# VH-VL binders against Probable pyridoxal 5'-phosphate synthase subunit pdx2 (pdx2): the designs that were tried, part 13

Target 1, 248 residues: Probable pyridoxal 5'-phosphate synthase subunit pdx2 (pdx2), of Dictyostelium discoideum (Social amoeba) (q54j48)
Amino acid sequence: MEELIEENNIKIGVLALQGGFKEHVEMVKSIKHCFSECENKYKYSIIVQEVKSVSDIKKLNPHGIILPGGESTSMAIIASSNNDGENIFTFLKEYIKQGNFIWGTCAGSIMLSNNVDGQKVGGQSLIGGLDVLISRNYFGRQIDSFETKINLNLKFSKNNNNSILLENFEAIFIRAPAILDVIDKENVEIIGEYIVTKKDGTKEKVITAVKQNNIIASVFHPELTNDNRFHQYFVQLVLNNHLIKIKI
Below, E stands for the ipSAE of ESMFold2; O stands for the ipSAE of OpenDDE; V2 stands for 0.75 times the mean of E and O plus 0.25 times the DockQ between their complexes.

## First folded at step 4 (VH-VL)

Design s3 (from r3a with heavy chain D100G Y101W D103K S104Y; framework fv_refanezumab; at its last look DockQ between E and O 0.01; V2 from the best seeds 0.00; counts 0 for: pae E 15.7 > 2, placed apart)
Fold by ESMFold2, look of step 5:
Structure s3 (fold): chain C 248 residues (1-248), chain A 121 residues (1-121), chain B 112 residues (1-112)
Amino acid sequence: as target 1 above (248 residues)
Amino acid sequence: QVQLVQSGSELKKPGASVKVSCKASGYTFTSYAMNWVRQAPGQGLEWMGWINTNTGNPTYADDFTGRFVFSLDTSVSTAYLQISSLKAEDTAVYYCARVGWYKYSGYLDYWGQGTLVTVSS
Amino acid sequence: DIVMTQSPDSLAVSLGERATINCKSSQSVLYSSNNKNYLAWYQQKPGQPPKLLIYWASTRESGVPDRFSGSGSGTDFTLTISSLQAEDVAVYYCQQYYSWYTFGQGTKLEIK
């Protein structure tokens, strides 16, 4: 048997249907440092591209995909246009089932959720896979947008042995949803929480970020800050998965 | 020559603890993750989890969290499985098995001879 | 968890004849990036630890006789022993290493 050490190209797709996809691309490009669990003997580089169709995704063959925030209804319509013979959301359902990594921010987190509070029968199409209850526009019903500091407990493995606490992480909320409940408590790990003061003065704890195996969701916009550590987290998860899969 | 040599059989009462050792030789211990596999009498193989021998970070299969603890002594190239609060249903042969850490997880190419742990009142 | 199901549970084959053991996974173990199936086969003879036979679904481990071969992709896999020998009496296990690790329930191979 031969021992080989080769450069690995980690390919990240950013779904560019609408919303803040350019900011995500720039944030991924800014990643220069190994975040955690780096193997000193392996090299890697990060390739990030906008993807607008199933054809774009297949051509890139990404190890992970970011679903940016934006207008979820417009994204669903564009995804279903079928210009390349396949609905993007249908393709992404299979992409997730194959164990590839996906991270949804804001509207992207709504699209990944199995349960949307107040969703009417015949409402917009969803990708699904994330077993939470999400409330669209939760923060928008209170404040249009705001910034605050939150703590994030970044989870790298299911047994919680590999975790990193990010204290006072700047979280930007723009008409953001909130995760009200975790349905599959065994598989959904809570990464971030926030205590909201409601209009009547009472306090409610909401979930702002979760991980369910290969699905990551956050309701805030890390791409609008100068702190790329959440993007580093996603890329590290993708890298770890890739390195596991390429062993010979 | 790669070898994994496990400690001898154990006879324990319910509620006791046991620590099984797996001493590796013939390779760089910290370059290959170590797995633990259980086989109850007359039954098939159950993967219990693995430990990254470079970092010491364990990963446990869902059914093996809590009472089962993986650890290492890299100075003597030895992995350990500790089982606390032993139950009769823990009666089994316990195997260690190697996989390469620098390529992360993969197939299990070398196995220890197995350690029979018997739990009876 | 990916469930691995073997068939048959037991099998009796005459010396020199072909033995075939099937393994089915509940999810694909083919990784699209490298086009490899994360599947291994092990042999466990009476009173012995398991021994690796096949990895990547079809690659024989060093020292394994040519009569052992693996095939299949995605969810359906087969171990074939082309000409059964007396020393091949064992229990055979498939195992996925795509997501965590799980073993099939085993297939006992005997001589008729």
Scores: ipSAE 0.000, ipTM 0.450, lowest interface PAE 15.7, mean pLDDT 83
Fold by ESMFold2-Fast, scan of step 4:
Structure s3 (fold): chain C 248 residues (1-248), chain A 121 residues (1-121), chain B 112 residues (1-112)
Amino acid sequence: as target 1 above (248 residues)
Amino acid sequence: QVQLVQSGSELKKPGASVKVSCKASGYTFTSYAMNWVRQAPGQGLEWMGWINTNTGNPTYADDFTGRFVFSLDTSVSTAYLQISSLKAEDTAVYYCARVGWYKYSGYLDYWGQGTLVTVSS
Amino acid sequence: DIVMTQSPDSLAVSLGERATINCKSSQSVLYSSNNKNYLAWYQQKPGQPPKLLIYWASTRESGVPDRFSGSGSGTDFTLTISSLQAEDVAVYYCQQYYSWYTFGQGTKLEIK
């Protein structure tokens, strides 16, 4: 119903094990409108909270979760230490299987990938689910940072078959991974691409953001900018998924 | 030089289990996914799935869930295919094959010699 | 689920003559991001494992004789053997690697 919708909340959890989780929380809090014309503009309140354990996630019962950047190995170590016998990554695998939306950025995109280039034997645990090949430190092994403008080709909703191009999106790359290939090209949508000039002078196109069903991944740091449009996109996907569930 | 060497032929009764091995040499085992492909007598090639040799995470084609298990022993560069509760219809040559383009992406460049598994009473 | 269909199921060609094998995919295997066709051809001789002949629809694998060539794009692909040799008697399979892996049913090539 319309009156019930007006009083409802969309809950977003931000995994606060390491990285830029505070910046993600503030970006979600800064959302005032949908990034497209939607019927529920101003009808839903957004609740965003940090989550550090399976207990935190269960208490919040979020409609979507953001996995921020940071050191993926440190995040995996923290997540693999069971809190009350529960492993966060095992929980997130089931969370994704239930059809809930998840977005991983930078280190989070590595955690969600099924195939990681340059990982050592017996390396970190992964959540998985995303059928891509990702490289951990494609843009450099040391602290390298650059900012550039990219264009993002976003599908607002698969149900609406609506496609939006976000031009002049500010993207910050910090020791960034790169998606080198899509394994399941039928089910993985490319959202963002960037042309890199290698040291030998050759140019290579790398993938910077993808979506596979309810999994979104990006290798840049939108949370470090003043542009919350990617966060708006994610929240809109979460809202659309929630609306489908309550109507069915 | 790259080589994939599989275990020898097996003759099993219905209900038994079998474990086929595929030992890799001549490259970094954990840098390339390992595929399993089945070929029943007189039939074509059928992709069963693959295993990520770095993470140990298997992906199974829809027809090969349940009774089929892919596993690894990275210390000896060996991939395994285990089939439980064998049925006559499992009679086939089973091949391992390496992804050949970019680590975990691409066509299948090197193949094992095949392991014939025969299931009969 | 991408279905690969080959034609013909069997083919008899005289030594020295041209052999042509066709492969059709139920969906395009041309990837817009890199303009590559995710299509390979394999040769399987009796009692042997498959051998990679061609990848990216038209790139010949190292060591494969130049009489073998691949062509096509999107959904329709062809393997051509320009001058059949006795050693070319085999079953030939096309395979997509755009979305996981599926093989065509195979084309048996025999000498006339």
Scores: ipSAE 0.555, ipTM 0.793, lowest interface PAE 2.2, mean pLDDT 85
Fold by OpenDDE, look of step 5:
Structure s3 (fold): chain C 248 residues (1-248), chain A 121 residues (1-121), chain B 112 residues (1-112)
Amino acid sequence: as target 1 above (248 residues)
Amino acid sequence: QVQLVQSGSELKKPGASVKVSCKASGYTFTSYAMNWVRQAPGQGLEWMGWINTNTGNPTYADDFTGRFVFSLDTSVSTAYLQISSLKAEDTAVYYCARVGWYKYSGYLDYWGQGTLVTVSS
Amino acid sequence: DIVMTQSPDSLAVSLGERATINCKSSQSVLYSSNNKNYLAWYQQKPGQPPKLLIYWASTRESGVPDRFSGSGSGTDFTLTISSLQAEDVAVYYCQQYYSWYTFGQGTKLEIK
């Protein structure tokens, strides 16, 4: 049995304070393939672990972190941070600045957003880093929870030449936020959009997922589906970044 | 046709509060964000922020926090700007303006006629 | 914040002559994904609210006379009135809506 190249092993932390953290872990564990030409070129393993504190994160030293969603997730995180000696938000801010990858789903996406609808422009975010305008519970006034199919343009670089289009991806929205606008149009890549039909029959376009460098956000819950391709996307990004760092 | 009609001129004392209304008609009110723009006498235009007419959530520009409150009454397709603890420097014409594209951000295609708020002792 | 700077601050042009107003943004307002410039021009006459003239840098709003045109891309933009009419006396503002909203300081256009 050929040993995996240690340098190519990817460690993913899933913040496990509240939300669908178990589902995310299972999704990551289910990953068998990569999107890029890395298949059969690189022998790597994926290590995924739940993390509940800064101490846990440091121990794991992950290359990427997933922030699960849920309305109470933010509150749980805030509560946890107040009880711990080291503030997890502060840590994650630095973690992002260091170029490590982070993916926020639903509530996680809100935490990563620099601008939240209903707040001051440039107001303090919990974690921040993502230059978008996101609305909390955008769909709450229309459809609380729903499932639909969306298209996702998975971008591995700023160049359109390195992207994969996923058509008819099953997306689950649970009292979901929505990205209303991209603030930094230079650096933020739109991964997904959705045309919302309101109760009155009017239609609005919203952004469902974005990527800004090492920050990924999705307002839907891919972890609640049987489709792990978005998780594959995240892991692939992490892997690519890791490999680049090793080669440099 | 699209129309934004604002409330009339206000004369207030320092420390008082004022509430300006902007009534929309001719379109689906909750489908377009409403902006507020300030113009001091003889000065240029200054964006104050906007309100999501669908969710009711306001977003304020950096210089317009605290004393400025955006609100809605969707039943009458009306947006409101409330200014508390008025100061002399708040003397200006205040405009409501609709976003003309993407419904949340974009050019401002329709404007109210403006409301002059004068703050004087 | 993106800063918008107009030039000149004031302009006097004879009737029937060309009027040119420039606007410069501190950073590009061209969005690469859709190749659109997030720039608008407004006309404001005394005692009136601003009126949208041009959006996406070069698209005329409905009802705007053909003598008004917008050009430019990235950071440099121009509003041109090909033949100045008496009713064109106003203050003109450029505005970026690429990142939130910021206006130029305005250009006062008068008849020479």
Scores: ipSAE 0.037, ipTM 0.588, lowest interface PAE 4.2, mean pLDDT 86
ESMFold2 (binder alone), look of step 5: mean pLDDT 93; pTM 0.946

Design s30 (framework fv_refanezumab)
Fold by ESMFold2-Fast, scan of step 4:
Structure s30 (fold): chain C 248 residues (1-248), chain A 124 residues (1-124), chain B 112 residues (1-112)
Amino acid sequence: as target 1 above (248 residues)
Amino acid sequence: QVQLVQSGSELKKPGASVKVSCKASGYTFTSYAMNWVRQAPGQGLEWMGWINTNTGNPTYADDFTGRFVFSLDTSVSTAYLQISSLKAEDTAVYYCARDVTYTYGGRTYYFDYWGQGTLVTVSS
Amino acid sequence: DIVMTQSPDSLAVSLGERATINCKSSQSVLYSSNNKNYLAWYQQKPGQPPKLLIYWASTRESGVPDRFSGSGSGTDFTLTISSLQAEDVAVYYCQQYYSYPTFGQGTKLEIK
């Protein structure tokens, strides 16, 4: 006798405190196919919901969470305060420790970083976990906002050693942070880089996206374009992780 | 041309303090991180840490916390190393060295230009 | 800390002959994500600061003569001087920058 799986759903929570959370929800909803049909012969539907509290996250029980952009100091203040008697940042630290996937964009990437360049003693609270040094407003010092095409080298699990190159991915940078240094080169993998040409003609390579196990960070705003391929990538990572967890 | 010019040699007694300067010219001072490297007499090179020339934020290697202070005066494109409570084992040539990174606050930790070195001798 | 070990401690080579200096890291300095070896070589003459020769294991710094070359990957690296000249007498240091930087102990190169 066989027991049937009644729910084949991948649940994504989008933290709706500030920033482009609505655009992230729409991008996830725009993913039109079930990823599992291509490889594992099972059909999974994607469910995406806004979450604003620990209670919302517990009710949804998401397989992955997106932390969207916005002003990082304001987001940190909101998230570090008690919400229904429970702190969201404390909850997310444990969520990450349990092996669940999280993706921080722009301000979200700052909140996930262990080291923020120039952070004042007693400054903004961080979730942490991502072992990089990030500059909070790197592009705003040089360029306020710009749009360009970048190549992304999408990384999957270390054991699979498969990567996919996305060429000509449209990226929007709005007063964006930049990753200055990878501290844990054993576990942090570079997904995206960009060469900045400054007014004086000097060129510098900037890291724009990284993956550290179950933590994804990007400094651009893919949710403001019509290209959902990076959202597809995140959902695929979440699905792969879910499939590993349900195997006995 | 890029130049890093350091202050002259110092002879100090144990317990004194010393402040070594490193004046940069020929480039935008705040675009490149500054590193400090020590070399004891007849010994090899030892990295001490770096300072973000855009933010002024220092980072010290584990052996160089407490008594060692990195600072800047961006108005004169100068980096400083201060050592307090000097000990005999602080006797060394101290070098400033420019990180190759062109980013504001970025660094790669290999060094394209070096100061000439400042010999600090600590003896009673 | 990543420990850098050079061999030999000292080397005597005749003018015009090949000099080879080895450097071993206690762990790989190859960052698989960008396929770069975080390894540099410096030349230090008596009374002078170090001078950058090679970075990314094999890229020659601008103005460095082509007789200097770097090779290797992961944990084992080599600096080669194809035809030794008198001005090449110096101590040579390898340096990793995969993590916080550490230097080898140096190799003293002398004329035989």
Scores: ipSAE 0.213, ipTM 0.708, lowest interface PAE 5.1, mean pLDDT 84

Design s32 (framework fv_refanezumab)
Fold by ESMFold2-Fast, scan of step 4:
Structure s32 (fold): chain C 248 residues (1-248), chain A 124 residues (1-124), chain B 112 residues (1-112)
Amino acid sequence: as target 1 above (248 residues)
Amino acid sequence: QVQLVQSGSELKKPGASVKVSCKASGYTFTRYAMNWVRQAPGQGLEWMGWINTDTGNPTYADDFTGRFVFSLDTSVSTAYLQISSLKAEDTAVYYCARDVTITYGGSTYYFDYWGQGTLVTVSS
Amino acid sequence: DIVMTQSPDSLAVSLGERATINCKSSQSVLYSSNNKNYLAWYQQKPGQPPKLLIYWASTRESGVPDRFSGSGSGTDFTLTISSLQAEDVAVYYCQQYYSYPTFGQGTKLEIK
């Protein structure tokens, strides 16, 4: 809207209910470049802020929200509490339906997934919206954590085949989930994959990042590296969406 | 849990066609490639090829090009092997076998679960 | 094509004794980049489909008894069954997956 144009700001909220949120905030603050040349004649500033309640989100009015990693069972307990009669995860379901961008990483990716491996029949995701099957803690215990370099094929628009290849992107996996399957193959776009050599010596290919319209999910921890390119990607998606809404 | 259930035995005359089915259950069908293996009398086990269950794209071993067609019906988690213009030398037990590798990365070509086999007898 | 040759074609072993089955490939199935041997072993009992026993030459499949072991590297591989039991009567096949898969001709294991 015109109010957003007048502000000349892109606002990003980082959900601060579990650990890892401070690193995400610092990564967003470190962004100084766009992936593509910004054609808008007005400079946009990036504002990033921790949010831990519906009230915080309403005050910030963010264009996009990052859901960092953490323990998903603890998040379920938090989701059952009321914030002055408002549940934050119920609010986020509506936030996504309104076309706002959201990025879940690690535990955040589990919260956004419609299908969780091992979830009981009739169970529901905390937030949902992403049509993938995700496995909790696929890569094992904390002790099984590893760092590797992967290639990411960044997707911007389904109807525009412009994509950007991120080569040698540093990915840290800590008791990470893995996306096992894409349910909606038409709308879910695969951004990253990785071939896992399991403890028994067998190899399995897993999906590490996807995009479905305004929902982004990744299973690695880019916030623990010195490479802010995935955060740049998310902010660019938010900016592009804002520019489309105001038709500049 | 994981099961591959194949269609029953077939007795056919030379020149006929046969379509063998392999119904998967207990896992997400499109995550694992499906392979076909033949066991002809006196020959042992012969790998025929595989089909990518996500894309539907088949790959055939050199000896199994032409008359052999792999296909899928993902809505019922079923893979099919069709053999046209049957010959006496096609008499064999045909197995479907699940690749251990998820289909996204292609086949690893060793097999953790097998169907019970379908005997196809071609006799005049 | 990589040709797999097993020996012997048939083997009779007394209950409780060790059975040894050999498999040779016409070329190496050891991949130098990951130091893995692309070799599997299967058991086929009468009227049943093959069952995976061993993969990566020496890794035992889940649920397979520890009396089964695989060894070898490159072109020469061995399946060993320590202390043979009655239920082990079967045909055993080696299989390479370094390229498109090929199987050995099988070794029939019987009780003496």
Scores: ipSAE 0.000, ipTM 0.383, lowest interface PAE 19.5, mean pLDDT 81

Design s33 (framework fv_refanezumab)
Fold by ESMFold2-Fast, scan of step 4:
Structure s33 (fold): chain C 248 residues (1-248), chain A 124 residues (1-124), chain B 112 residues (1-112)
Amino acid sequence: as target 1 above (248 residues)
Amino acid sequence: QVQLVQSGSELKKPGASVKVSCKASGYTFTSYAMNWVRQAPGQGLEWMGWINTNTGNPTYADDFTGRFVFSLDTSVSTAYLQISSLKAEDTAVYYCARDVSIKYGSLTYYFDYWGQGTLVTVSS
Amino acid sequence: DIVMTQSPDSLAVSLGERATINCKSSQSVLYSSKNKNYLAWYQQKPGQPPKLLIYWASTRESGVPDRFSGSGSGTDFTLTISSLQAEDVAVYYCQQYYSTPTFGQGTKLEIK
């Protein structure tokens, strides 16, 4: 039996514990070009697969994982109730510590945060790793969702200060969290911000996307649009990391 | 309207304990972190730590672990600083100071309102 | 810990003249992603608690006279009093809040 050339494939896992995962799978599949033509002329194809358990993740052995939106409390309960005896959140914490890339969007961004505004003792289980303060349901209840255009400053490396500006990026906010502040200013880089006008007419700036080394977080739903550029960004980060790992 | 009112001066002997209070009024107590700042006679300001008024969790600066305890009574909007096993070098004015907002934590902000200070004197 | 160093330790300025107090941090307190300097200035008069004057290096606190201004970025900061008044005699402290809060040693401002 002939083994496949692993070096020519980038594998992305999409965590399928709660809703929103199919749209992420479709967005990754919609990326229609080869990523990377390195000096040795290798070309990479993207493979994306739903994962529902530690066993699924181990079988796929993905280079990066997307944690989609959904209800964060439900995701925590499902992850903790694994009948296989493996806790998915514990596994993901180790996955991140090993230097693998992870992107949490909406509820996923809450799961990755070290500090959740208003969380009490005995509160929701978190994966952690991202040194920010996040609010679960920042936007008003009477407005369950809204769509706007934001600018994103995509970051690749802390040292290079190289970035790509995405102007007028379509962002959909659904019962959205907001990142209120950055705790580790040395390691957390801001990708996106949004100015919110509150009920009393005051304006507050909130953070909508950040990068901390191999952790990416966003509070909007790019998977519900026709714009796959944020998914392209994540895949490019995963590919860059893979190329570094396999270089001599 | 915002006020932080501290308890009166204390004169203690080495080895004793003291408990300083800081009563807040004019705002929602649990929405703002409370910090403690010390000033020894003729010296500058030294941040001791803070307490999360929503959760009750204290955080101490490295020099203020062990003998120092921050606590709250949210029913009366009051923060407390307790110092045990008092030493002469604990002689100082102790201030409570409000952070801008608990949402962001005291480590990223400045102190907009201060108590009047409580002088603790530890005599020989 | 970030060490804050003020200069001079004491300063005498004539009424109506400009007073300038300097503050240096041992590392940058500029968070580039927000373009914000995590620096505040306080005024302390004898027998009184400190009073916040400036935050974010240059934003004046409500109720503070416009003769007080803050400037600088990164590691070097300045508090300026454009026209000294008698009531401005005090010790002034800078404070960083980029990490665990630390204060400068203070600058005593006297009338010449």
Scores: ipSAE 0.005, ipTM 0.507, lowest interface PAE 11.0, mean pLDDT 83

Design s34 (framework fv_refanezumab)
Fold by ESMFold2-Fast, scan of step 4:
Structure s34 (fold): chain C 248 residues (1-248), chain A 124 residues (1-124), chain B 112 residues (1-112)
Amino acid sequence: as target 1 above (248 residues)
Amino acid sequence: QVQLVQSGSELKKPGASVKVSCKASGYTFTSYAMNWVRQAPGQGLEWMGWINTNTGNPTYADDFTGRFVFSLDTSVSTAYLQISSLKAEDTAVYYCARDTTLTYGGYSYYFDYWGQGTLVTVSS
Amino acid sequence: DIVMTQSPDSLAVSLGERATINCKSSQSVLWSSNNKNYLAWYQQKPGQPPKLLIYWASTRESGVPDRFSGSGSGTDFTLTISSLQAEDVAVYYCQQYYSTPTFGQGTKLEIK
């Protein structure tokens, strides 16, 4: 009976100011499988809701938040509408600082990054927190969008040698950024990589997904596929964090 | 003793509605998800969706959106399936089925306990 | 959807003999990340609900006789009944739960 006396819900908020939020909500709703061995004795249900304001986030009090991303234009529109920096971006910066989990995908990954390649002084507003160098539209005009399969090396805890390999994960890149470098190599863990063929025929490896403590970033659109395994991974991280906080 | 007991058979005309019940006993109702599975006459098993017994949140398979509603009454440990605007093609045995794992981060979708089934016949 | 195909559609086996039922998935139901096959087997007798026999391809459900066993990995799975008893006459279904659950069409097992 003691295992059932506390609230057993994991709440996920999806920021509904960016493109693709409906698809992210449906992917989280579709989660039925344990991502790992599921050896925890406590049962948890997943609640997912759209959030559009600081008020919505406070009302839901989510354990984790997904920041969807569309193409680069979506990011510019969001930045222009919230340009005073006090509204939702300021709240999310504090949300992250308090140890809550956040996942930014595509434009969301740019918003979470501390360093944006080629950004001018007085440019777009950022949430920050993630110690990487990211390029907004790395694939450029040559490859505006493409689909491929990648392998993801999923990390659950910092400094753990145990990782789970997701093979043949379908990744959709739409005007995609790329993570060019890791600034804090002690705290940033690489989850995904992709080999790009440059104009001169040389091949370069770029980073497509990372984890830094409670911040997850990916540059592809898993919400546009039929594969919810990356959403499963994020929810599992959120649940693990919740259980640590309540000492389970 | 875990047991799922469903309501009795129903004979309905096209356009009517039906509400099937599934009463759980022998375990903590809100600790396990409840699924619905349909079996048309002489055919195999078809998964319809599930309901989170802790939150009340239903999830439907693509073929079972619109006319089908999953709901709960946790005070009596009962899950319900309602079908509106009944069609002849809805004629089937409807089963409730419990998910098997007390898990963290999801449900397994294999089913350890099943109700006895409710036959819904739709004919003019 | 992942399509599950069973073979044969029907099978007649003498009492005490081995019965073998096959199940194929249209794509792998083995998750490389946890090395688990998301595959279950059910027994359904006329007028009764299905009964879970096997889960994770080879784990026998509590209370199920040990003459029932599951094997296979990836796309090809087998349910074996080592010494058929009269009470085993039923339709047997495989089911994947790697994605949205889908069932095989069923294999009807009869006594010769």
Scores: ipSAE 0.006, ipTM 0.422, lowest interface PAE 14.8, mean pLDDT 81

